# Ledger of designs, part 25: VH-VL binders against Cytidylate kinase (cmk)

Target 1, 230 residues: Cytidylate kinase (cmk), of Chloroflexus aggregans (b8ga54)
Amino acid sequence: MRVPQTIAIDGQSAAGKSTLGALLAEALGYLYFDTGVMYRALALAALRAGIDPDDEAALSELAHQLVIDVTQPTVADGRQYTVLVNGEDVTWAIRSPEVERIVSRAARFPSVRREMVRQQQLIGQRGRVVMVGRDIGTVVMPNADLKIYLQASLAERARRRAAELRSRNIDMPLEQIAAALAERDALDAHVSQPAADAIILVNDGLTPAEEVALVLNRFVYSEQALENGH
Short names: E, the ipSAE of ESMFold2; O, the ipSAE of OpenDDE; V2, 0.75 times the mean of E and O plus 0.25 times the DockQ between their complexes.

## First folded at step 20 (VH-VL; framework fv_indenebart)

Design j5 (from j1 with heavy chain L104Y; at its last fold request DockQ between E and O 0.59; V2 from the best seeds 0.00; counts 0 for: pae E 3.8 > 2)
Fold by ESMFold2, look of step 20:
Structure j5 (fold): chain C 230 residues (1-230), chain A 122 residues (1-122), chain B 115 residues (1-115)
Amino acid sequence: as target 1 above (230 residues)
Amino acid sequence: EVQLLESGGGLVQPGGSLRLSCAASGFTFSYYAMSWVRQAPGKGLEWVSSIYGSGGYTYYADSVKGRFTISRDNSKNTLYLQMNSLRAEDTAVYYCAKEGDWEYLYYGMDVWGQGTTVTVSS
Amino acid sequence: QAVLTQPASLSASPGASASLTCTLRSGINVGDYDIYWYQQKPGSPPQYLLRYKSDSDKQQGSGVPSRFSGSKDASANAGILLISGLQSEDEADYYCMIWDSSAVVFGGGTKLTVL
């Protein structure tokens, strides 16, 4: 069957990747996750083992010792997926402030990224998956059945982030949010290029529901998409 | 290891001034919003002020507006609180606290310093 | 009146559960807020326990045991901190907190006594 079995979603920070990924996976009955969970799982294991997050050799060795798996939710507690490290459920533990604080330091090493990508590839090979990240369509699933690269203007992304903060009653100046997003884009520039065969989706002015419907109707279920593998 | 170390407290007369410092280590200081929270003897916690990013965005509790100025020097990993026109009711332990990243300001004040004591009396 | 109201004290037995409340004033709805909880022992700075907005949007503080959990009681307009399996070291002052636009508001604190 020509319905995409593997869907890669890449794009800029705050472009809506997680929202699109979660909604698409729900509509298809697929596994959804952002690949950042792999690095959070490694960071948690490093903290538990007393390993310095700046020690590349120790982190690389640890990464090779761990089996990190992501599955459909196994507990009805609000989770979108279950994360296992060597069979232990760490779904909520990887969201701790201490893990979040160190994950970018641990993730910067090429040897660590190579092993995490290898494990992401094993998860992707099972099919029926929507993966969200920065290099999914280029590195993790270069042969994904459908690749989407999300773009939105800096102004739109800043407005969306501001709206999220306001929904929590946090009033953050819009220009400061825009500056932070631009800085993030610059840091990600060498990693977050669209794959040559990615569909570039500019989602300025689209609601999440409109975006999901567009993708499903035009790129997943359409006769053209089914014939072309998109 | 993330650490916040306050200093600059002491005894001061009403109407006087003090400048508090908070030395930060173990994280990329410029990425995080920072706060001052105080606690008067035997009393609860009271938020004083917060500062975001490069230092251009500041917020103050009504009780300190116009008298206190929060600032940061990201090149020195240091947060400051300039306290002017001090009053007896400003007597408290002053804590420095780290807030969330720019994208996730709602992560709470997850690291607190030891506190520095300010006593305003004559 | 006060934005956040906490009872001044609460007592419970070792091994039992304690349910600490943080009531928001009329005019604002607990459903719209992240509720933060902090523990403070005598002579020490506060420590972050957890944040709760909903079952799908929550955070446990670093090293905080799962027997500490958050919830909300919409009919009482309150955030709830549940501590199960109470231990003597859980005796402390507990503060709730919210972000309210560009300000931070703490509750008055609850002194938990484990008898």
Scores: ipSAE 0.445, ipTM 0.758, lowest interface PAE 2.5, mean pLDDT 88
Fold by OpenDDE, fold request of step 23:
Structure j5 (fold): chain C 230 residues (1-230), chain A 122 residues (1-122), chain B 115 residues (1-115)
Amino acid sequence: as target 1 above (230 residues)
Amino acid sequence: EVQLLESGGGLVQPGGSLRLSCAASGFTFSYYAMSWVRQAPGKGLEWVSSIYGSGGYTYYADSVKGRFTISRDNSKNTLYLQMNSLRAEDTAVYYCAKEGDWEYLYYGMDVWGQGTTVTVSS
Amino acid sequence: QAVLTQPASLSASPGASASLTCTLRSGINVGDYDIYWYQQKPGSPPQYLLRYKSDSDKQQGSGVPSRFSGSKDASANAGILLISGLQSEDEADYYCMIWDSSAVVFGGGTKLTVL
């Protein structure tokens, strides 16, 4: 079995998808990105065009007019990828608070999502990519060479989130974090399911390095066929 | 348009109570943590209180603990600050501010209201 | 509780660069903290400028010009707000902020005068 050229990572909120994705991509020399950045790019474009995030028709039209590309980092400023909108580098611009405030509204429309998926698929077709986001293994890259569904217990995810916050000197009770994560899980349960051919990776108790090593040794460099479960 | 609009300020006697409101629009209110920050006349900014999520967790400055209560009604996109046992030193312009969401809780206060004035005086 | 110390005032000429400092008390390492910066003009509410943790972890406020940037001085244990190409409209009060466990802490603010 060849080294997978396309890797799809789905999973629960706060399970560590982005971390796994980034580290895998780094290890393999692949492009890494979260598909969410493309929606942020759309939101940025909408803001610049004065389009209401609730205007589906206008957003859909805008989406079709935009050429959103994601590439390997072109500037050594700590970015994990470069995001381009019609050739303009908007990597950091899409991280503005203004974009963050409206991206969910702009991204909720099926017509918009279809176009974003189309453009995401174009990137995927290039190969040598680790893609993280929503429904990657089922919708965006249904034919990905490797599909991973990252899973972690609520308690573990809460601990990880808490640790992240603590690293920024924010203390929050685990119970509150867990409650928030549980709420999100409930919302996602109806829309985000593992692909049938995805490996379910439970990463409780694993460090990011251990997790990456496991994936590389067991699945990426393995000659065995991929199967569900871990 | 993203906007926060404070109301409820006014003149109150020491020991009195006042309830401030902050009406939010232009963003998904329930996703974000919200804060109250006050500024005494001619002074700097002082954090008062923050509320996260649906209201299950709150933070308070030591100066207001036991006297102030922050709450929110997500169905009304409104943030509240119940102020009891008011003191002269509570005199200030009170701002409501939007913080980050659960995924980016460490984001700054990126949206501020115009403020509402609270004056505690005999 | 953490203490943030800011100079009371700073003056600079138009076109020059201004460095505003936010010094953290001894015992805490500035490298571990996100430093938030706010601008406040007279009669107006504060405006979010930026957050700086590191060069690879930072955020610029909406509509905030690129001439505003954050950095850190480890030797001084301070956050730095750099304003390049000073303009008259940059005259304002500037506040730094950090999270400290379950509290938000603001600096005393620096009044920047553009001469």
Scores: ipSAE 0.380, ipTM 0.757, lowest interface PAE 1.1, mean pLDDT 92
ESMFold2 (binder alone), look of step 20: mean pLDDT 91; pTM 0.936
OpenDDE, look of step 20: ipSAE 0.257; ipTM 0.732
ESMFold2, fold request of step 23: ipSAE 0.306, 0.278, 0.190; ipTM 0.684, 0.680, 0.632
ESMFold2 (binder alone), fold request of step 23: mean pLDDT 91, 91, 91; pTM 0.934, 0.928, 0.938
OpenDDE, fold request of step 23: ipSAE 0.274, 0.319; ipTM 0.728, 0.729

Design j6 (from j1 with heavy chain S54R; at its last look DockQ between E and O 0.58; V2 from the best seeds 0.00; counts 0 for: pae E 4.7 > 2)
Fold by ESMFold2, look of step 20:
Structure j6 (fold): chain C 230 residues (1-230), chain A 122 residues (1-122), chain B 115 residues (1-115)
Amino acid sequence: as target 1 above (230 residues)
Amino acid sequence: EVQLLESGGGLVQPGGSLRLSCAASGFTFSYYAMSWVRQAPGKGLEWVSSIYGRGGYTYYADSVKGRFTISRDNSKNTLYLQMNSLRAEDTAVYYCAKEGDWELLYYGMDVWGQGTTVTVSS
Amino acid sequence: QAVLTQPASLSASPGASASLTCTLRSGINVGDYDIYWYQQKPGSPPQYLLRYKSDSDKQQGSGVPSRFSGSKDASANAGILLISGLQSEDEADYYCMIWDSSAVVFGGGTKLTVL
């Protein structure tokens, strides 16, 4: 009766957060999204308004003017979710190269991040959601019914990134990939920490299917999980 | 706006050397792989060299290995190409190019500079 | 033994469509590659147009109109750049590009003439 209604997934880069989140949401019939879409939506709006991504006052004002929503897919075009900005469907526009180039600059201001988190919290309050990010279980949904912090060894994460590159016929030395991932871990360390009540899931040696089955059986539908929701 | 500006081209005799520079702006330079691509007069594009990450990983076309050295100075947002033992067939316009963000699965050369001309003659 | 082969030239009328091909050599399969396309006008650097791997894995370059699109012909082992509603300003050289391991390979280019 007390199946988790809100699921937060945080974890290391290339640990498979998005894969687990999407598969878990599919299995439960839940909304899935990566909270990075909120910042991409703001970046798109800033580009359209001619706002400098380094202008904190203008960006903060813009963030407060926007209503950003994420819903189940409204179009059968391969999307995993629909992103709306003031009611406009921007799902694919936020993935453009011009948005990706500036999103980190637009997202760095605490006042911008505070407003984006507020809007993420409103989406999470609707329940039946799997939300993926770096601080979901600590900041966005501190009371999420289930919190997962996903880990894999650096070696495993490097091998997964190498496989993605090889699927495009790019052969990159494993040591170079591992160094880039370690650098990313260092940049993320001060904000990407597991919540005290998060389940730490180390997924070395698991396929995506095995991982989602483990989560469902152990942490969503287990007798202990159902009792804790009782 | 992302901009790349090459400099350092000129006329040089066979066997000579030149150093090309590419000044970058409008993006976090150290996050992106950078490339040199050249085009001989009336000919197509030829990849020359790429430099990845913090500059520890470099790759070269076979035609330039051992003669050209790619480098970058991330504190100056500048890409370099040191060209030694120049040959007539190295005559070309040399373009600096920014690769896409590999963490975001964008692997192409999405921004190009205006180019700088190298002429190796006599 | 060129890795990528493009026709040297192609002509088409304004308002028509132009279909530019980029054929991979035997021994490699177009299905395994991202195909990148670049436009170059006289006296100018190349400009990125788009990347195509599949209908669910593609990217349009910044400011590139939707009348430019990519596809593949698996039976011909070729990437395709389609330009619909051809305009006089589309007259240019067009290059395809792939990653080949840690190296980048360009096709020889196609000169598109709009008559």
Scores: ipSAE 0.243, ipTM 0.661, lowest interface PAE 4.7, mean pLDDT 87
Fold by OpenDDE, look of step 20:
Structure j6 (fold): chain C 230 residues (1-230), chain A 122 residues (1-122), chain B 115 residues (1-115)
Amino acid sequence: as target 1 above (230 residues)
Amino acid sequence: EVQLLESGGGLVQPGGSLRLSCAASGFTFSYYAMSWVRQAPGKGLEWVSSIYGRGGYTYYADSVKGRFTISRDNSKNTLYLQMNSLRAEDTAVYYCAKEGDWELLYYGMDVWGQGTTVTVSS
Amino acid sequence: QAVLTQPASLSASPGASASLTCTLRSGINVGDYDIYWYQQKPGSPPQYLLRYKSDSDKQQGSGVPSRFSGSKDASANAGILLISGLQSEDEADYYCMIWDSSAVVFGGGTKLTVL
C-alpha cells in the first residue's frame, strides 16, 4: 500500500499505543496525539467555567462552544503536540491534577463524546496524523488509511507497567498491576473492539523500534515520499 | 470540591495507641492512592505511609514500620492510620494527602487536609 | 535511603527569580527521579506545586502560577524549582520530594524570604 495519510491506533491498556503512535508519527513526520487530550481540554474548560463534571447539559453545551485543536508542537518545551482551546495554548494546563481527577466524569456523556469525535475528525481530515485513543479505528476515523490494534499479553503489559512505575521509583506488586489491567480489559471488552480492517499487532517481546519497523514495512516507504520530517 | 478532613488526634501517653481518620470527598476515592505525612513542631515534612491501588498495597516509613497501619474503607471514603506503641518522636501534625492515579502514571500529593495534631507525652 | 538536601533558607527581592535546589545524594541520578515540589505557608498545610521528570513529562498543580517551573541540573545532581517574578506571597517553605524504592523522601525544606 501507499504511505498512509491517516493512522489510527487502538489497543489494550498498557499495550504501548502512545509509544508506538509517537514513534510512528516521528518517523513519518506526522502529527501525533492521544484523543484523550481533547477531553482533558474540555475538562479544563469546565473547571474554568465552574461547570460540574456531572452536569451533562452544561458540559454538552460547553463542548459545542469550544474549538479544540491539536497541532504539531509550536513550542520547543518538550511537548509532543500543542493543544488549543479557542486559540489558547493549554498544552500543559490540561495536565493539572484537577483536570485528571474529573476528565473521566466529564467525558462519559454520549453527547459530549459525539462532539469531541466530531472535532477529532476535523483534525483527522487534515491528514498526516497518527491518532491514538479509544475507538479510533471504528468511530473517530473509520476511514483511516491504516488501522492498528495493538495487543499484548496481560503478563507483558503488567511487566511494562511495572517497569514504568519503577522508572518513577515506585514498586508495585506485579499481580496487583495485572489484576487492575484485567479489570480494565473486562470493562473494555464489550466496548472497544478492533476494526475489521485493523492490523492486529501483537507486540510481546518486541521493542518499540521493532514495532515501528513492522508497521512501516507493511506499506511502501521511502524518504522521497515524505514531504516533511518531524 | 475536593476535601480531606483529618480527625482522631489528641494527647496520648508513650506506648499508647491512637487511630486517625481522614474523610475524603469530592473525588472517586478508590481511584487514588492516599498518604499520611506528618510534621513535628518546627520541623519539616516526613512521610509516614501510603496506600495504593484498590487492593490497598501499603508502604511505610522505617520509623513507623511495625507500629503503624494504614488502611482505607472505600465504601466510606475514609483513610485510616492506626498508631500503636506511640513514642514522643511521633508528636506531630498528621496530614492526609491525596495522591494521583497510578494507572495514569501521574503522581503527587495534590490535595492535603488541614491536619490533626498528635501529642505523645507522659 | 535517598537523601534530599535543600538549603535551609533563601532570600530574594520582589520581581527577581529564585532558584531552589534539591540535591540528591551521590550515587543516585536525578535524571531517574520525578521531583515533586510543595509550598507551605505558616499555619497551613502543604500545597502541591508541580512534578518534574523532564520537559516532556511534567505536571503543574492546580491553580499554580506558570511562574513556578521545574527543571533539573544534571551536573549538580539536583532538582530545581524556579520562581520567576517573585512576589511577596511566595514567601513560604518549599519542600522537594521523591519516591525511592517504595518510600517517599522529603527534603529538609527551604525557607524562602521575599525581601
Scores: ipSAE 0.483, ipTM 0.792, lowest interface PAE 0.9, mean pLDDT 92
ESMFold2 (binder alone), look of step 20: mean pLDDT 91; pTM 0.937

## First folded at step 21 (VH-VL; framework fv_indenebart)

Design p21 (from j1 with heavy chain L104E; at its last look DockQ between E and O 0.10; V2 from the best seeds 0.00; counts 0 for: pae O 6.4 > 2, placed apart)
Fold by OpenDDE, look of step 21:
Structure p21 (fold): chain C 230 residues (1-230), chain A 122 residues (1-122), chain B 115 residues (1-115)
Amino acid sequence: as target 1 above (230 residues)
Amino acid sequence: EVQLLESGGGLVQPGGSLRLSCAASGFTFSYYAMSWVRQAPGKGLEWVSSIYGSGGYTYYADSVKGRFTISRDNSKNTLYLQMNSLRAEDTAVYYCAKEGDWEELYYGMDVWGQGTTVTVSS
Amino acid sequence: QAVLTQPASLSASPGASASLTCTLRSGINVGDYDIYWYQQKPGSPPQYLLRYKSDSDKQQGSGVPSRFSGSKDASANAGILLISGLQSEDEADYYCMIWDSSAVVFGGGTKLTVL
């Protein structure tokens, strides 16, 4: 029985990838991070350098110049990880509204993404990591020991949304809710697909704790996991 | 980049009318509920109105019921607030906000505009 | 209908934890409601922080540090916003919010000062 050293989590955006990733990493004593934080780090650096988030050339150059690292929390201030840019702790700085406003723009360029992926891979190579983001199992860590594609059914998601609306005394038809979610799923389907060797985890009806327990028992601490993830 | 931009604020006399607009960009506007929230000078946040879907579900604070009308034009990615019979107590910065995300369930008002100022005074 | 009561102000030192309360009145049970939290800095619009229904049902706003967390105090019938590792940049007004019978209700807001 081999415990996976590298765990890639992909899936639908609203399926709870970050929650699973964080809790799983905590249970295993692994590094957790969303690859998005590295793009935020780049955005922060861009802001500091006065680089336009629409300037691909400048951003690409900047990306190549930066050393972005992610480590386990170094400060007990509630952080899930520590983000370093050229050795500077920018863990909270990357969460500024200014960064939030431009990160999507800065991150959209293939040249930038390529460099970020490279740096993400360096982190992955260290092992003992749960990495969440986009195309982790296919692009960032194609050789991850365990690949999880997290999925929640449209029906379940629609029901949950409906319940929320009802709690506000809003009676929106389930069909309308489902249609809206389906449309978004369709859009996302073009950008993210599970790796061929990823396990599809449907978390319908599961609490975060139950989900983590399921993953640990069936895919981490089980020989059967080797057949699915290795 | 998700962005909301309010406009239409200004000075108006009591009993007057004003129409606010909120231009949305960076997201599929029609998928999300939208809200107006106002803040009087030096005061806290006060919910004004929300609209769900294409307009089938509209909700108003008691303080504005019968006077304000929320609407939207999805073809223009624009939210509106028609304010009639304005009162001095309606003086505030009016924010438009994206109410909820269909991709991430149960989001609050996760995106806010910068606000537009409405002053009701003689 | 529902009324949310927040302390007018709260002060805490950098590095400390701040606990902001949102007390529900009118005979409603905090356990039945999602508590939304917003941060507003001077001259800026509010920013969404998080939604908390329970430990198994909560949502963090995009870009919001994990040092911001929600909870509930059933005995006090209150929602709680906990800010760990308080930083100077956390100085702001904080508002809680609930939906009640198709109406949004905001608390009065708490001004948090970081000493």
Scores: ipSAE 0.026, ipTM 0.508, lowest interface PAE 6.4, mean pLDDT 90
Fold by ESMFold2, look of step 21:
Structure p21 (fold): chain C 230 residues (1-230), chain A 122 residues (1-122), chain B 115 residues (1-115)
Amino acid sequence: as target 1 above (230 residues)
Amino acid sequence: EVQLLESGGGLVQPGGSLRLSCAASGFTFSYYAMSWVRQAPGKGLEWVSSIYGSGGYTYYADSVKGRFTISRDNSKNTLYLQMNSLRAEDTAVYYCAKEGDWEELYYGMDVWGQGTTVTVSS
Amino acid sequence: QAVLTQPASLSASPGASASLTCTLRSGINVGDYDIYWYQQKPGSPPQYLLRYKSDSDKQQGSGVPSRFSGSKDASANAGILLISGLQSEDEADYYCMIWDSSAVVFGGGTKLTVL
């Protein structure tokens, strides 16, 4: 039995990519991360250097100067992973509101994306990784051992988002949540396509535990190996 | 740079009306919920009202329900508070605040304006 | 029965630490809430400091130094703002805040004096 060394998870907004990715990585002892952290790290570095996130030339040069790495947690402070920029631990600094506000502006340039993908590929080459994003199975790890594309109905995703907000004691009408998700789907349609060899997992009606068990039993621990090698 | 600028405060008699405005810049206004928070002289912070980006969903503190109306004009990047039937207890500095983006599980008021003062004669 | 209760004042020496509490009323549990903290200096609007739900679910405000941190004391049903390495410019009013369903609730505030 040969377990996948690289796992790519793509899918629709609010379909549960991060939950599945984190749980799979925990079960396998693998590194888990969302590739958005690469762009947050670049955005933080741009803010610190006083670089305009709309200046493509300056931002592309900065991206080539940075070495961004993601590892298993090195500090027991609640983090899921450690993010390093040129050896500096920026794990929590990349989550600030000012980074949040500029990430999309910094990430839009093709020259920046090419360098960030190159660095994501270097992390993936180490193996034993679950990488979550929008184009992991098509662009970042086109040869990943296992590719999963998550889908759920709009109604189901809206209910899940509403439940998440209610778990924090925030009420928002279901119709408002569904409208926001539908707008996001339209915005993301051109970049969030399943790889040709991705397993399409429609997870309506599945709990996170059921989803993880399904993936592990059907796609990680092959039934053929279990049946043949009792 | 994210900036919020309130205006429209002033002196008004009890029972009167005022309309506050908050001009926003430096962010995509329609993506974020907006709030009004007030502070009476020498007192703490009191939330007044919030409105979500679509403009179709509004929330009010019990103390202002039926008297105050929050609204926004996304084409002008402007938040409003129409205050009717004003009372002495409405005397305060009124702050405009930007709420975070729900998508990133950040729900707080990360940017505040300088405030505009409303005084209602006792 | 205020939803959030903060001590009215707290004093601490420069270089020391201050631990500011935000106690939730009985009937609700601090474990279920994001606790937000704001700093306000005289004549100025409040400034966002941080949000804390758990060690894995938190956010530092923009430009807020790491000597400001959040935590919770479950046995006291309270959110905690820790300010270490106190400086004279930390003298301010500090407010906690929560979402309560579809409304926002602030604590009464704590005046921190650095002496």
Scores: ipSAE 0.448, ipTM 0.749, lowest interface PAE 2.7, mean pLDDT 87
ESMFold2 (binder alone), look of step 21: mean pLDDT 92; pTM 0.940

